# Ledger of designs, part 3: miniprotein binders against Putative (5-formylfuran-3-yl)methyl phosphate synthase

Target 1, 236 residues: Putative (5-formylfuran-3-yl)methyl phosphate synthase, of Methylorubrum extorquens (Methylobacterium dichloromethanicum) (Methylobacterium extorquens) (q8gek8)
Amino acid sequence: MSDIVSISSARPRLLVSVRGPDEALTALRAGADLIDAKDPERGALGALPPETVRAIVAGVGGRAVTSAVAGDGTGREIAAAIATIAATGVDFIKIAVGGADDAALAEAAAQAPGRVIGVLFAEDDVAEDGPARLAAAGFVGAMIDTRGKSGTTLTSLMAAPQLAAFVAGCRTHGLMSGLAGSLGLGDIPVLARLDPDYLGFRGGLCRASDRRQALDGARVAQAVEAMRAGPRADAA

## First folded at step 1 (miniprotein)

Design H2
Fold by ESMFold2-Fast, scan of step 2:
Structure H2 (fold): chain B 236 residues (1-236), chain A 97 residues (1-97)
Amino acid sequence: as target 1 above (236 residues)
Amino acid sequence: SPETVKKLTEAINKLMQAAQELLKNGDPEEAEKLLEIAYEIFWAAEELAKQGDPEEAWELLRAAFELLRIARELGDPDLAQRVLDAVEKIIEALRKN
């Protein structure tokens, strides 16, 4: 398994969200760098059952970095969800953060030290100090995603300078950075240039570009190729 | 700088040629060229910002981002017109400053 933070200098890595171990193997065989366990039937950050997450981890067998969604918000219910997902053996755990105070963020991160990634939604007006606050609370990474999955993409909601500032803020504070949100293949060149640690996909890699349809291995392979072609020009 | 203005003008001319070809044929391959040209405009605008003109650079980045959004809509019957509209916005931003 690779450490996401240590692999960022060459190019962004491809994260593929999967709903089960069969899709995880499809993504892995096609060349995905990160396998993310997420239930598309339960909104933007739907948690899969822990037994399904364990099956994904077992199927991947250390051949890729794994992550899983624990849910939305912070608090005692989310703290328990983090602990439950941590027990599955995934490398990283994703939770939505927004409107939470610093104490609540610290409590969430403490449930799985060194493993919690905070998800900020583009629709919710991402705060400029978001990365700084997450780092101070003990998070290992931060990412931006979208709540809407009907074609409202990250790039339609946030301008490139805002995304660049987010990525730079993560780097300054020692966080992994991710960008996601109804992305298609055409988003890769611009977003890869911003040099996040990973780009996250689901709907754009499924049949009919429908996040509830089956993952399409050929589309995953196309995304892998686009990620390889997208690294920034050498500034020799 | 004069070099940045020249690069932006060259990118706009390429966009106009690509938009005209798309309007004539509806060619989906031209969408890939639009994406590449939008990328060139994006980086020219970033270079302009580094030279101490952040207001103009912001306007150009906004226009380039709109072009990228348009380029992603393969199969849109109005794509050619939307590309032409986006090019006009970039030209207007350049003339304004």
Scores: ipSAE 0.000, ipTM 0.097, lowest interface PAE 22.0, mean pLDDT 73
ESMFold2 (binder alone), alone request of step 1: mean pLDDT 58; pTM 0.438

Design H3
Fold by ESMFold2-Fast, scan of step 2:
Structure H3 (fold): chain B 236 residues (1-236), chain A 97 residues (1-97)
Amino acid sequence: as target 1 above (236 residues)
Amino acid sequence: TPEQIKELAQRVTDLVQEIEKMNPDDPEEAWELLRAAFELLRIARELAKQGDPEEAEKLLEIAYEIFWAAEELGVDPRVAEEIAKLMNEVARLLEEA
């Protein structure tokens, strides 16, 4: 797990993906726990320009945990991308994992010790040993996301027992766990019961539930409230 | 593999010890019991697939007891449905063994 105390809380934390410093401040003011720098125009793991990431980090000013996507490259490309994103000052760096052998995973994690989170895509059949392999390689966290953003949600691709097994695997191996993938506010009660360290949102918190539209601070505030209610939100 | 068998045995031991320390009458611990049931069912599924149906059956029985205790305290119907599906999957694997 990270040594950032906010992520250690019993309730899941809200991660909001932002495309720039204006959205970062909107999410921060609404109560988001983690601010994630990601380009919605470049797929599920689109990296923002480093200067945009620096601006997000500066704008947040230590008031929330920050993360940014480095991408899904291999070998020298991913090593350089991790180093570039690490230099922006974000707390955590997210990279796609999948098809990489253990040596490649270890090399990637070594580029920014204590800061790298591995992203697994639900569409790619998440292996049961995924968390164990990432922990052995030196990752600090693992998360599941969806590649597709056309209404196919995490909960439509993976059943609750599969998600629970992933979260349990992360906990067993000392990893932070995250769940994301076209989530809406209605997904919070079920996923909060699985007790991941965070739930990640973009489209569900934007105008018209469109990930390419502007982030809506009122929706972020609703998500924050739903996270506080946790499992009991399904009773209301 | 021998390493996988040893890992499964260790996970079962750890989960049993954790469950024995829980208070099922505490609503705050009800969800922890439900999560433990999911983990036991996943281990049972692996054991059934690896050719240890007797041990898998024992874990399935423990998971049933935990699930019924959690259900009595109230659980999200969607979560209960997913647990029931996994229990049925393990039961079917045992029947086909």
Scores: ipSAE 0.000, ipTM 0.090, lowest interface PAE 23.5, mean pLDDT 76
ESMFold2 (binder alone), alone request of step 1: mean pLDDT 71; pTM 0.643

Design P1
Fold by ESMFold2-Fast, scan of step 2:
Structure P1 (fold): chain B 236 residues (1-236), chain A 100 residues (1-100)
Amino acid sequence: as target 1 above (236 residues)
Amino acid sequence: SPEEVRKIALRALELAEETGDPELVKRAVEIAKEVAEKTGDPEVVAFIALTAFRLAEELGNPDLIQEAIQLAKEVSEKLNDPEIVKWVELQAEYLKEKAK
């Protein structure tokens, strides 16, 4: 379903996680490709209130692709959360998939067909068949993030060959791929070389590299430049 | 092997990052630089250098930032990919501004 709203391109796109419409506009003006609604005060997959997500969508006004976290609940709880976030008008909805069986994955994806992205945590064993299972269940994308935010980053938890295998698996099964997890500007060259569809940032683009501090528009602009100047960047 | 050496260096950097101790981070950067110089593998060198850049950025330590800048410059001189060289130089410029 990549034709509904596609972020696929010859270079990875920059996803910036924001906590409200002011930060969404800061990221948008600095050149971010995707605006992701996520509450940094509520762990790795903290859902913002639906009203805040609606305000972010309205503020972006179709000028960038939007996504929002529905959370990491179980069963009926996650299904209701997906439906609630879907109603806000975001393009994509993110949920943790972890140890869910195939029936649970299919039920989750069915709540918002063509819009659900599965989040796998680097601290857990990222199964080699993860992308295949998510694609079979009806997911549109898969990404890796970190659960811990105490200084353990994606690049410290997973080696480049493991990340490359994940990205290749997503491509083989027609999924959008994303990489995130306490990333800083210095991670861009190596991770962009793996050719994911996007790289996700929050803390590395905030003041003092603190995800609870304000988003820094100058740092977002530097990330945009680094992404566009990468090995996969086209002449345009 | 270069892969095992890379993993040892990354584990040292991860431990230093977890502690938030500037002295341990400085040692991890020094280890990463030594490993990068000895392996000569451009991909291993780039990966270690970029991890050191990220740690320097997180901690905001001026001395560590200068060490990361120097490491990045040495790494960029060994690479044959002009776009990666440009990226490394961009990161070094960012860290110089942060050090001010």
Scores: ipSAE 0.000, ipTM 0.166, lowest interface PAE 17.7, mean pLDDT 76
ESMFold2 (binder alone), alone request of step 1: mean pLDDT 65; pTM 0.498

Design P2 (from P1 with R6K K7W L13E E14Y K86R W87K E93L Y94E)
Fold by ESMFold2-Fast, scan of step 2:
Structure P2 (fold): chain B 236 residues (1-236), chain A 100 residues (1-100)
Amino acid sequence: as target 1 above (236 residues)
Amino acid sequence: SPEEVKWIALRAEYLAEETGDPELVKRAVEIAKEVAEKTGDPEVVAFIALTAFRLAEELGNPDLIQEAIQLAKEVSEKLNDPEIVRKVELQALELKEKAK
């Protein structure tokens, strides 16, 4: 088995998407496990400027695993974006993988070996062999997110058995797994029971539950508490 | 790879939370140290040390904090990078201020 995959967790890890180093420090102080660099004004996989990503990495200073979005391009565009984001020093790089053939997936993963995570969108029908294909191409992880940001959540688009099958597929093929998509605090108990490696949040942890508003440290702390309460027997 | 080492450190955190066994955590940190020395990456060493401090705080074990500082110093000397020691010492100070 690949050492990239968690053995089994008492709880999944909390990933918080931030738009700059100040929000990264807010998330760290509140107890976030993973810091993800993402521009909320540029769609579901909006890349931040490389200088901003470097500032986030420097601010985190090794205190958490870092990731950054490279984008939703194709061919040479995505290859160049992956290389650019890889140079910032983040641990992982996220790219959209819907509609790509196996050769395109392998070329993308080859731009940053051991660091690329594939993002599948719930709206696009997640294929049963998705995790297997990504693993064969050289990806280290796979996750599901939502393309739409008008309040349509992951849990409204995919039923628990479908999400469980995805997580199990990732585990079978040695990939880390993530679930995201307009999640709120109330989604934590049901999704934590599926035992993904992480749950990803942005809008649900911002002021007014608006992904374009500032990250709210108190909401991050509440998410941390909810993740700790997770599927444990002592949680009421 | 550096990514594999970071996931080993995260697994050590899960193990500490689930079992509360300091000896298993120490063994995981020792393995991670050997991997970090093999890669020679100061960032990987810093991440391992910082994870060990977090585990020590959760377990309430001050001996593990001292062990993590010593690990960082040894690898820093080998790599000629005193910044690793500085980062680990700053994290240790932050943990003390949390009153755990």
Scores: ipSAE 0.000, ipTM 0.137, lowest interface PAE 18.1, mean pLDDT 74
ESMFold2 (binder alone), alone request of step 1: mean pLDDT 62; pTM 0.452

Design P3 (from P1, 17 letters changed)
Fold by ESMFold2-Fast, scan of step 2:
Structure P3 (fold): chain B 236 residues (1-236), chain A 100 residues (1-100)
Amino acid sequence: as target 1 above (236 residues)
Amino acid sequence: SPEEVKEIAYRAELLARETGDPELVKRAVEIAKEVAEKTGDPEVVEWIALTALFLARELGNPDLIQEAIQLAKEVSEKLNDPEIVLKVEEQAFELKLKAK
C-alpha cells in the first residue's frame, strides 16, 4: 500500500476501526482507506490480541494502510506493548499520550521509529504545542479522539477553529493528522473542510450507531461516498 | 465469564498463527465453537473462523476452510442466527478468489 503521507489528493482518507479480520474485509470491500485494529470492549484505546492484529494485517494484504492501538501510558509497559504491536506488521501504532513528559514521549516513539501516532483526547486539554512536542519526540502523526463511549462527539467538545489549529500544527511540524471521536456521517463535510489526513470512525458505521455492534458495510460505503464528495456534500 | 472464554479463544488463535500447524488451526476453530456455545456470541466464532480461513489459505489446506464453514453452520443452527453462515461463506469465497 502507498504511504498515507505521500497521498497527493487534498481530500481526507477514511479510517475504519475494526475488531477482527471479518470487519476488516467488510471495510475494504466498502472502500475504506485505512484499517485500524481496536477492541471496542476494552475502552477508547483497547488493544486487540497481537494475533488478531496479525490476522487483520494479513487479511488486508497490502490493500490499505493498517494501524493498531498499543494502549495508554508510558514507561516499560507501553514500550513492551508498542514492540508487541510493531511485530504484527501494521504500518502504524497508536498510543495515548496525555500527561506524558517529553522524555517519556521520546522513549515511546523510539520503540518503533517512524511508526508511532500519538492520540490526544478531546475531553482533556489539547495543548496548542501538542503537535510540536510529538514531532520533537519522533512521532509520525497525531490525532484527536474522544474517550467517551457513545454520546459525546468530537464536534461537541471542540469548535472548528480549535480543530483547524490542531490540523495546521500537525502540518507545520510534518505530522500526519487525524480526527476521530464518535463521528457520524453528518460530520464528514464539516471536518473534511479542515483538511486532516484522515477521519476515523467506529460507532457511526456500526449497527444502531453502537460501537459494540457489528460494522455495517452499507454505512462504510456511505462514508466513502461522503469523503469523495467532500465539502460539496454539505447541505448548509 | 464471557471475557475469560474469549481470552482462551484468542490464545488458541495465537498458537495456530505462530506454528502454522493445520491441527492447531483446527483446534482454534473448535475453541471458537465452544466460546460461542458458552457466551452466546456468534460474532466471536465468525471472527475466529475468518482467521482460520485466512490461515488455512496461507497453508494451502482446503479442508480447514471446509471445517470452518461447517462449524459456522453448526453454531448458526444452534444459536438460530442463519446470517452468520452467509457471512462466513461470503468471506470464504472472497479468500478463495484471492488465493487463486
Scores: ipSAE 0.000, ipTM 0.100, lowest interface PAE 21.4, mean pLDDT 74
ESMFold2 (binder alone), alone request of step 1: mean pLDDT 65; pTM 0.506

## First folded at step 2 (miniprotein)

Design B10 (from B6 with F13A R14W A17L Y20A E21Y L24E W36E Y39A E40W F43L L46A K47F)
Fold by ESMFold2-Fast, scan of step 2:
Structure B10 (fold): chain B 236 residues (1-236), chain A 82 residues (1-82)
Amino acid sequence: as target 1 above (236 residues)
Amino acid sequence: STDQLQKEVRDLAWQALHIAYRAEDMASRGNPDTAEQLAWQALDIAFEARTIAEQLGDPSLATDVQNAIDRIEQALDELRNS
């Protein structure tokens, strides 16, 4: 039944990374599609305490799809982290996958079947077969993010053809595709043309474009409107 | 708000359908046990969407969610009988 409704027929969804339930409600009220629990003080894949993730899930109250970062690790460490985050009630769990072999990928995905999204870092040379490998292992999605949060954006690290190839690979192998990495509002028209399932934001939606500052609901609303506008037919 | 709940129902139904698509793809690649678990998880998400759609009293939305459930149940039946 690969005849199920095509994801590429919908506009890209907006994923907003939040540090707690107050920011989750700010993002939700502004129109975010996915609420992602992530600690901005711990880099690109900083896990929040499970209690904080549960508070986010409870606060969202089924009004948006939720995800949470489990972390960056291998073997028993990542398996335990996935199980811990899965128990919070989030819809999806994000883990780093760049260094893992196929057996380790399959074991990680098996900890929460249908819920695990693999994060590849733009700085680490995203392999052309990345989506195929994640799909074979049982992942539900794949995304690209950046490790560095000093303002080096996804679009400065990867050329449009490379990003397009990643999105196409995800589509070919039945994965949700996400693009993230120090994105600003100006990146939306360019990346929306690539037709990913979602675009992920944190710093670009915070005060002063600083990921450690408070989430700005007006900027979230601007991102929602930019996603709805999409690329113009005469420009793409 | 009702608009926000309608959006959430559509998002949950979309996610459930995608997971079911992924499950079918995995089964075709030789991983039927994991595929069956994915299909069950898709069904759980779709049932959550149906519960909210029923509470909203929107017959069009309820029909769309039921169509998603029917497709997921068909995929699960095929996986279990392979």
Scores: ipSAE 0.000, ipTM 0.207, lowest interface PAE 14.9, mean pLDDT 79

Design B11 (from B6, 13 letters changed)
Fold by ESMFold2-Fast, scan of step 2:
Structure B11 (fold): chain B 236 residues (1-236), chain A 82 residues (1-82)
Amino acid sequence: as target 1 above (236 residues)
Amino acid sequence: STDQLQKEVEDLLYQAMHILRRARDMASRGNPDTARQLLRQAWDILYEAETIAEQLGDPSLATDVQNAIDRIEQALDELRNS
């Protein structure tokens, strides 16, 4: 590893989305690599109150990388939201980018230089030049997620070659890459083979696989174990 | 496997370096006690990484771990003088 902190060059990291500091500690104790502050009651990119994000950051205490959603607004609204979330002390800030032109992307990234991750939705047309555009605008990462949370998973919406091309595009342009979207434990071996920097989970790690239910520490531990096992070149 | 253990060392290095970043931020905000606590956590992580790297016999990983330890030690030394 180099002297500069990077998410690249390790096995894929496990990102767990949490609704508060208690869930953050549950995920951290179970071995999650990244703790993401997100409100499951407010759609795919629901922002938690800044005070809740600050409590998560304080509770994690630097023991894991943290991120938070700034929301899904546009223009002045998203710029203000990014600045507000940046002030909480999270490492990274996630925003939706699908409808923004290059000037809007650059303005958003400038609110928190070196900290903004762009989220593309699998239900939209994920452009081949997406990673290049985000890198040019000053983003540090790109990820694919799903808007729908009613059983439509990332792997049902995008074929493996499309996901591999996205990951490769991120790597070519120096971006961190993430894959998320109603993932379950069974998706880990397939997606880990694509070598993204992280895989993001919420619903698949909650009671009854319901993103609005409590996070299940035993399921987080199972995901950690599956991530550490990595891809296999034939089952024994 | 050897490859899995190598990736585990890389993960521990990544975690420790992010804790170092957070510790420096806390120190700059006037919270040296919190910074020291974070640096001790990073130290513990790196000694776990050192144990694995020694078992693997990989001199490149051992060098990366030692460089990370040196950076944590330097940060702790800077805090002792404050």
Scores: ipSAE 0.000, ipTM 0.119, lowest interface PAE 21.0, mean pLDDT 80

Design B6
Fold by ESMFold2-Fast, scan of step 2:
Structure B6 (fold): chain B 236 residues (1-236), chain A 82 residues (1-82)
Amino acid sequence: as target 1 above (236 residues)
Amino acid sequence: STDQLQKEVRDLFRQAAHIYERALDMASRGNPDTAWQLYEQAFDILKEARTIAEQLGDPSLATDVQNAIDRIEQALDELRNS
């Protein structure tokens, strides 16, 4: 695992999901560590058009790590989607992996070696061997997210020991670990103690009164500060 | 001074991170030769950061730098075998 995009040890990185290049610049200026291209109007793993992803990558200009959702297809659909999103220049590609057999997982990871992150949903049964299976298939990371966007949070669906076991499993098998799912600023201290590689946010960083869920740079900055104040190795 | 050396490690980390991100971009665009050169540049910068972190006697910082070096070595190995 690498902290090469962070100068702070023993802290999770902040991943912010954005719907376009303007929000990407807002997140970048506020100090987000990873900028994730995702359409929040299209379910949990809504893919943005490739042109929009390219615009996000161009706008970020190498100043932060980027990722994008390839979608929720199966077989040839997901393979083609991974290849399409890989061509945009993002660093990492996220796909849903629930229900896939080992051969399908390996085939998906092979479309973009060293770049594919598998997403498991908290509402589904998150198998204890999930991280091991993804690592064996060639994935670079695993994360937990939620399907529901009606305010059902990750912490309401999974107990801390289950989340800790997932993070430990990722570490044991050499995967990046991520936790996401309708998280708010108040969830940061609890989840940071579990020491995942990143925490992912969208709704919790948007203006509550904006029906379109515009990203709020001040809230992104608050999240950055809270992440940096998380559990760290004693420097004394 | 300890503070100056810590700042130097952070500056080197930032330099290496920027080069690493560019290397990933070049690899994704089908430019493996350029990606290789950039990974080597980032590796050299991190080796200097490791030397300074070792002088500081900061095991956490040394571990962070080694993790970054390991990541670049993995990327170089993958590029070599592709």
Scores: ipSAE 0.005, ipTM 0.168, lowest interface PAE 11.1, mean pLDDT 79

Design B6a (from B6 with R14Y A17S Y20R L24E W36Y Y39W F43L L46M)
Fold by ESMFold2-Fast, scan of step 2:
Structure B6a (fold): chain B 236 residues (1-236), chain A 82 residues (1-82)
Amino acid sequence: as target 1 above (236 residues)
Amino acid sequence: STDQLQKEVRDLFYQASHIRERAEDMASRGNPDTAYQLWEQALDIMKEARTIAEQLGDPSLATDVQNAIDRIEQALDELRNS
């Protein structure tokens, strides 16, 4: 059996997006569960240079699960990007999946079997069969993020029942589930109740809640504490 | 140095442990093919750890590494026979 029946469960896990090895170390010291390599100055799915990703992986040194964004290209471009990022030694690779047919999804997943996570954007219609299609293509996970970074959050774009349906769809089809998108510390209680595998943060954990500013270790620590605030001991 | 090699083996154990956690999560969610691939990745990491442990000549560490390899191979066998 693989059931975990602990009240002190680490689910959901905290994913922190970092722009380099110094921020990766800051996030690790503060207790982040997953370290995601992403360039905040290149849009929602900005890929870091492969040497920067390698430096992040080396700095993490196996102390946390790592992931990196391979970008939002199509066809041969995304296949080459996945292979390049896979070679850095990250555990998981994230790609945008909007507009791709089933054959293109299967080709992308085949570039790094067991390691590719599909990113769906809340601003696009998130199809009910999204998790089923990604699982059929060979993806290991699916997540929702936001493309816009002007203060519109995931929770303002998608209602809780829609997010719950996405998480349940992932679970039904054997995918890891993630939720992200301009999230702040105040979003943790409502989204944690949906029981995704992870919640992803960047801007909400940076100085002035600005994704282009430096990561703030104190805010990462606050997020870790909020994730771990589970059921109260005084509950039956 | 001996201390540096021992640290390297511990870091490899930690890497394999995280991959193992992901493999168990995938298996529990009904994705045995992905779980199998993750277990194979963990096995490769632990085989590297075994090579370093053998170079160190530490029988206790070599035993711990081999026990981890045996557990991974058992998980792979169970997934194959499912």
Scores: ipSAE 0.000, ipTM 0.096, lowest interface PAE 22.8, mean pLDDT 79

Design B6b (from B6 with F13W Y20L L24E W36L Y39F F43I K47W)
Fold by ESMFold2-Fast, scan of step 2:
Structure B6b (fold): chain B 236 residues (1-236), chain A 82 residues (1-82)
Amino acid sequence: as target 1 above (236 residues)
Amino acid sequence: STDQLQKEVRDLWRQAAHILERAEDMASRGNPDTALQLFEQAIDILWEARTIAEQLGDPSLATDVQNAIDRIEQALDELRNS
């Protein structure tokens, strides 16, 4: 769990989902803290081809933490996907964990010890014991994301107290916490107040706020600035 | 009210997501007939969600719902052809 100390600094980190090495360099140059390899054409947890993930890792060259989506398949399918993505050299591997029992969670985490992050979808009922179960299974992080994009943002599906409870649960059990889900720049102040380890973006940082369009370096830079400013308690 | 419509579209989206998860589970267990019925139920719910998204005046949400419907229709068609 060597990277937990690096990720745990006082302000939330910016995670940017990229579809290839050119976008990875765009995000890196603009100041992104975590570069996440994800195919926006293949659903909420679309895996990129392993060769594309390797190209992203090589392009980043250790200058940022990297992660990649392995997917949301069945237990046997997800185990193979985790092994495939683990071989690319990414620091962390993201998988969907909804509906899995404790044995399945433990089996998934065991495929890449110290590297697996569980993704819960806001559209599903997010169990209050979710972080505890993931930690017990051997996961290193947990995050909430959305299946729907654009108009279906995380903050429209989950109230601040529910999100705060999730973040607190992660911290209590030693997990990195992430919040994502069709987020825009305007969501940063309210979510930063909840003190997650990272906030994840794709669509809100792309041209036309469309997750299938190209990543916009100027929007990434704006997100970096907004993350640094954080919530301003005394702002009128 | 706008608040009530927003709650209703969130509830419908959650319901559709739950049914879709069950549909995929049934398909993986070798029960395509049940999976087909569940996919059709999810589509019906998403059409209701789309109607509410239009009432909210949110074209991006309506587009997201339509994209979900189109994706499920493709999965449904593939199962019918297996």
Scores: ipSAE 0.000, ipTM 0.074, lowest interface PAE 25.2, mean pLDDT 77

Design B7 (from B6, 14 letters changed)
Fold by ESMFold2-Fast, scan of step 2:
Structure B7 (fold): chain B 236 residues (1-236), chain A 82 residues (1-82)
Amino acid sequence: as target 1 above (236 residues)
Amino acid sequence: STDQLQKEVWDLYEQAFHILKRARDMASRGNPDTARQLFRQAADIYEEALTIAEQLGDPSLATDVQNAIDRIEQALDELRNS
């Protein structure tokens, strides 16, 4: 891709976090719109080894938009991680941005221009000017995720008006918007009505709803169908 | 075997990935002739992957490979018009 990739569409897209190329193909065959490389053993933004990310990108073969987490580091560590992940050929790179000043945000975005998505955690105060700050720094997207994976979901931590304000802020400033955080299939109708560019899943699409278990293609297919139905119930 | 054919598809995707990355790099650097050759090479590799996907009887995989070929055709059209 010579141009900046966009995931904006008439409906929210399904992002599925995968730990390797086998799960990437499972998600892709089930109809996932975005394939996200993430290590479930390393917290909310666990980076996979670059060789595993390359294998995921190769396996997807341009058939879906790809992203990878560069991690939850700071300063030189995150800059090096962004450069390393950028070299794998993923379309987008996700980094944690909570607590960073504007200079640090601009430095991070500059490591991979047109490709960096900022992740804000729902457990922190998500500032109303968050999207504006990320856009000013050169980010192409912003998303909310949860740091904890032990049963506190995005919808338990943030009320619908707060989530709607975040999505609207992203749209106002030309950012792609994403919502994630221990989501289950039942969260799709509520969150799809807020019209983010994507909803991100891992645990809710795995066996036993356990993010460390294998991805379940049938659950991915159910999420795809739910995305197609909401908020446009009459859409095919 | 099914496992061997699936591994062959993944090996072809890795080959196509490296070639597509080089093709995009060459296009970005103002080398459209080299980019065009590399895009065509990647398309040939995907055509081989499509044949294997059809042998596997996997219509979803076949559709996904076809989508990859279609993206290459779009990139070639953009190079022709630029």
Scores: ipSAE 0.000, ipTM 0.137, lowest interface PAE 16.8, mean pLDDT 79

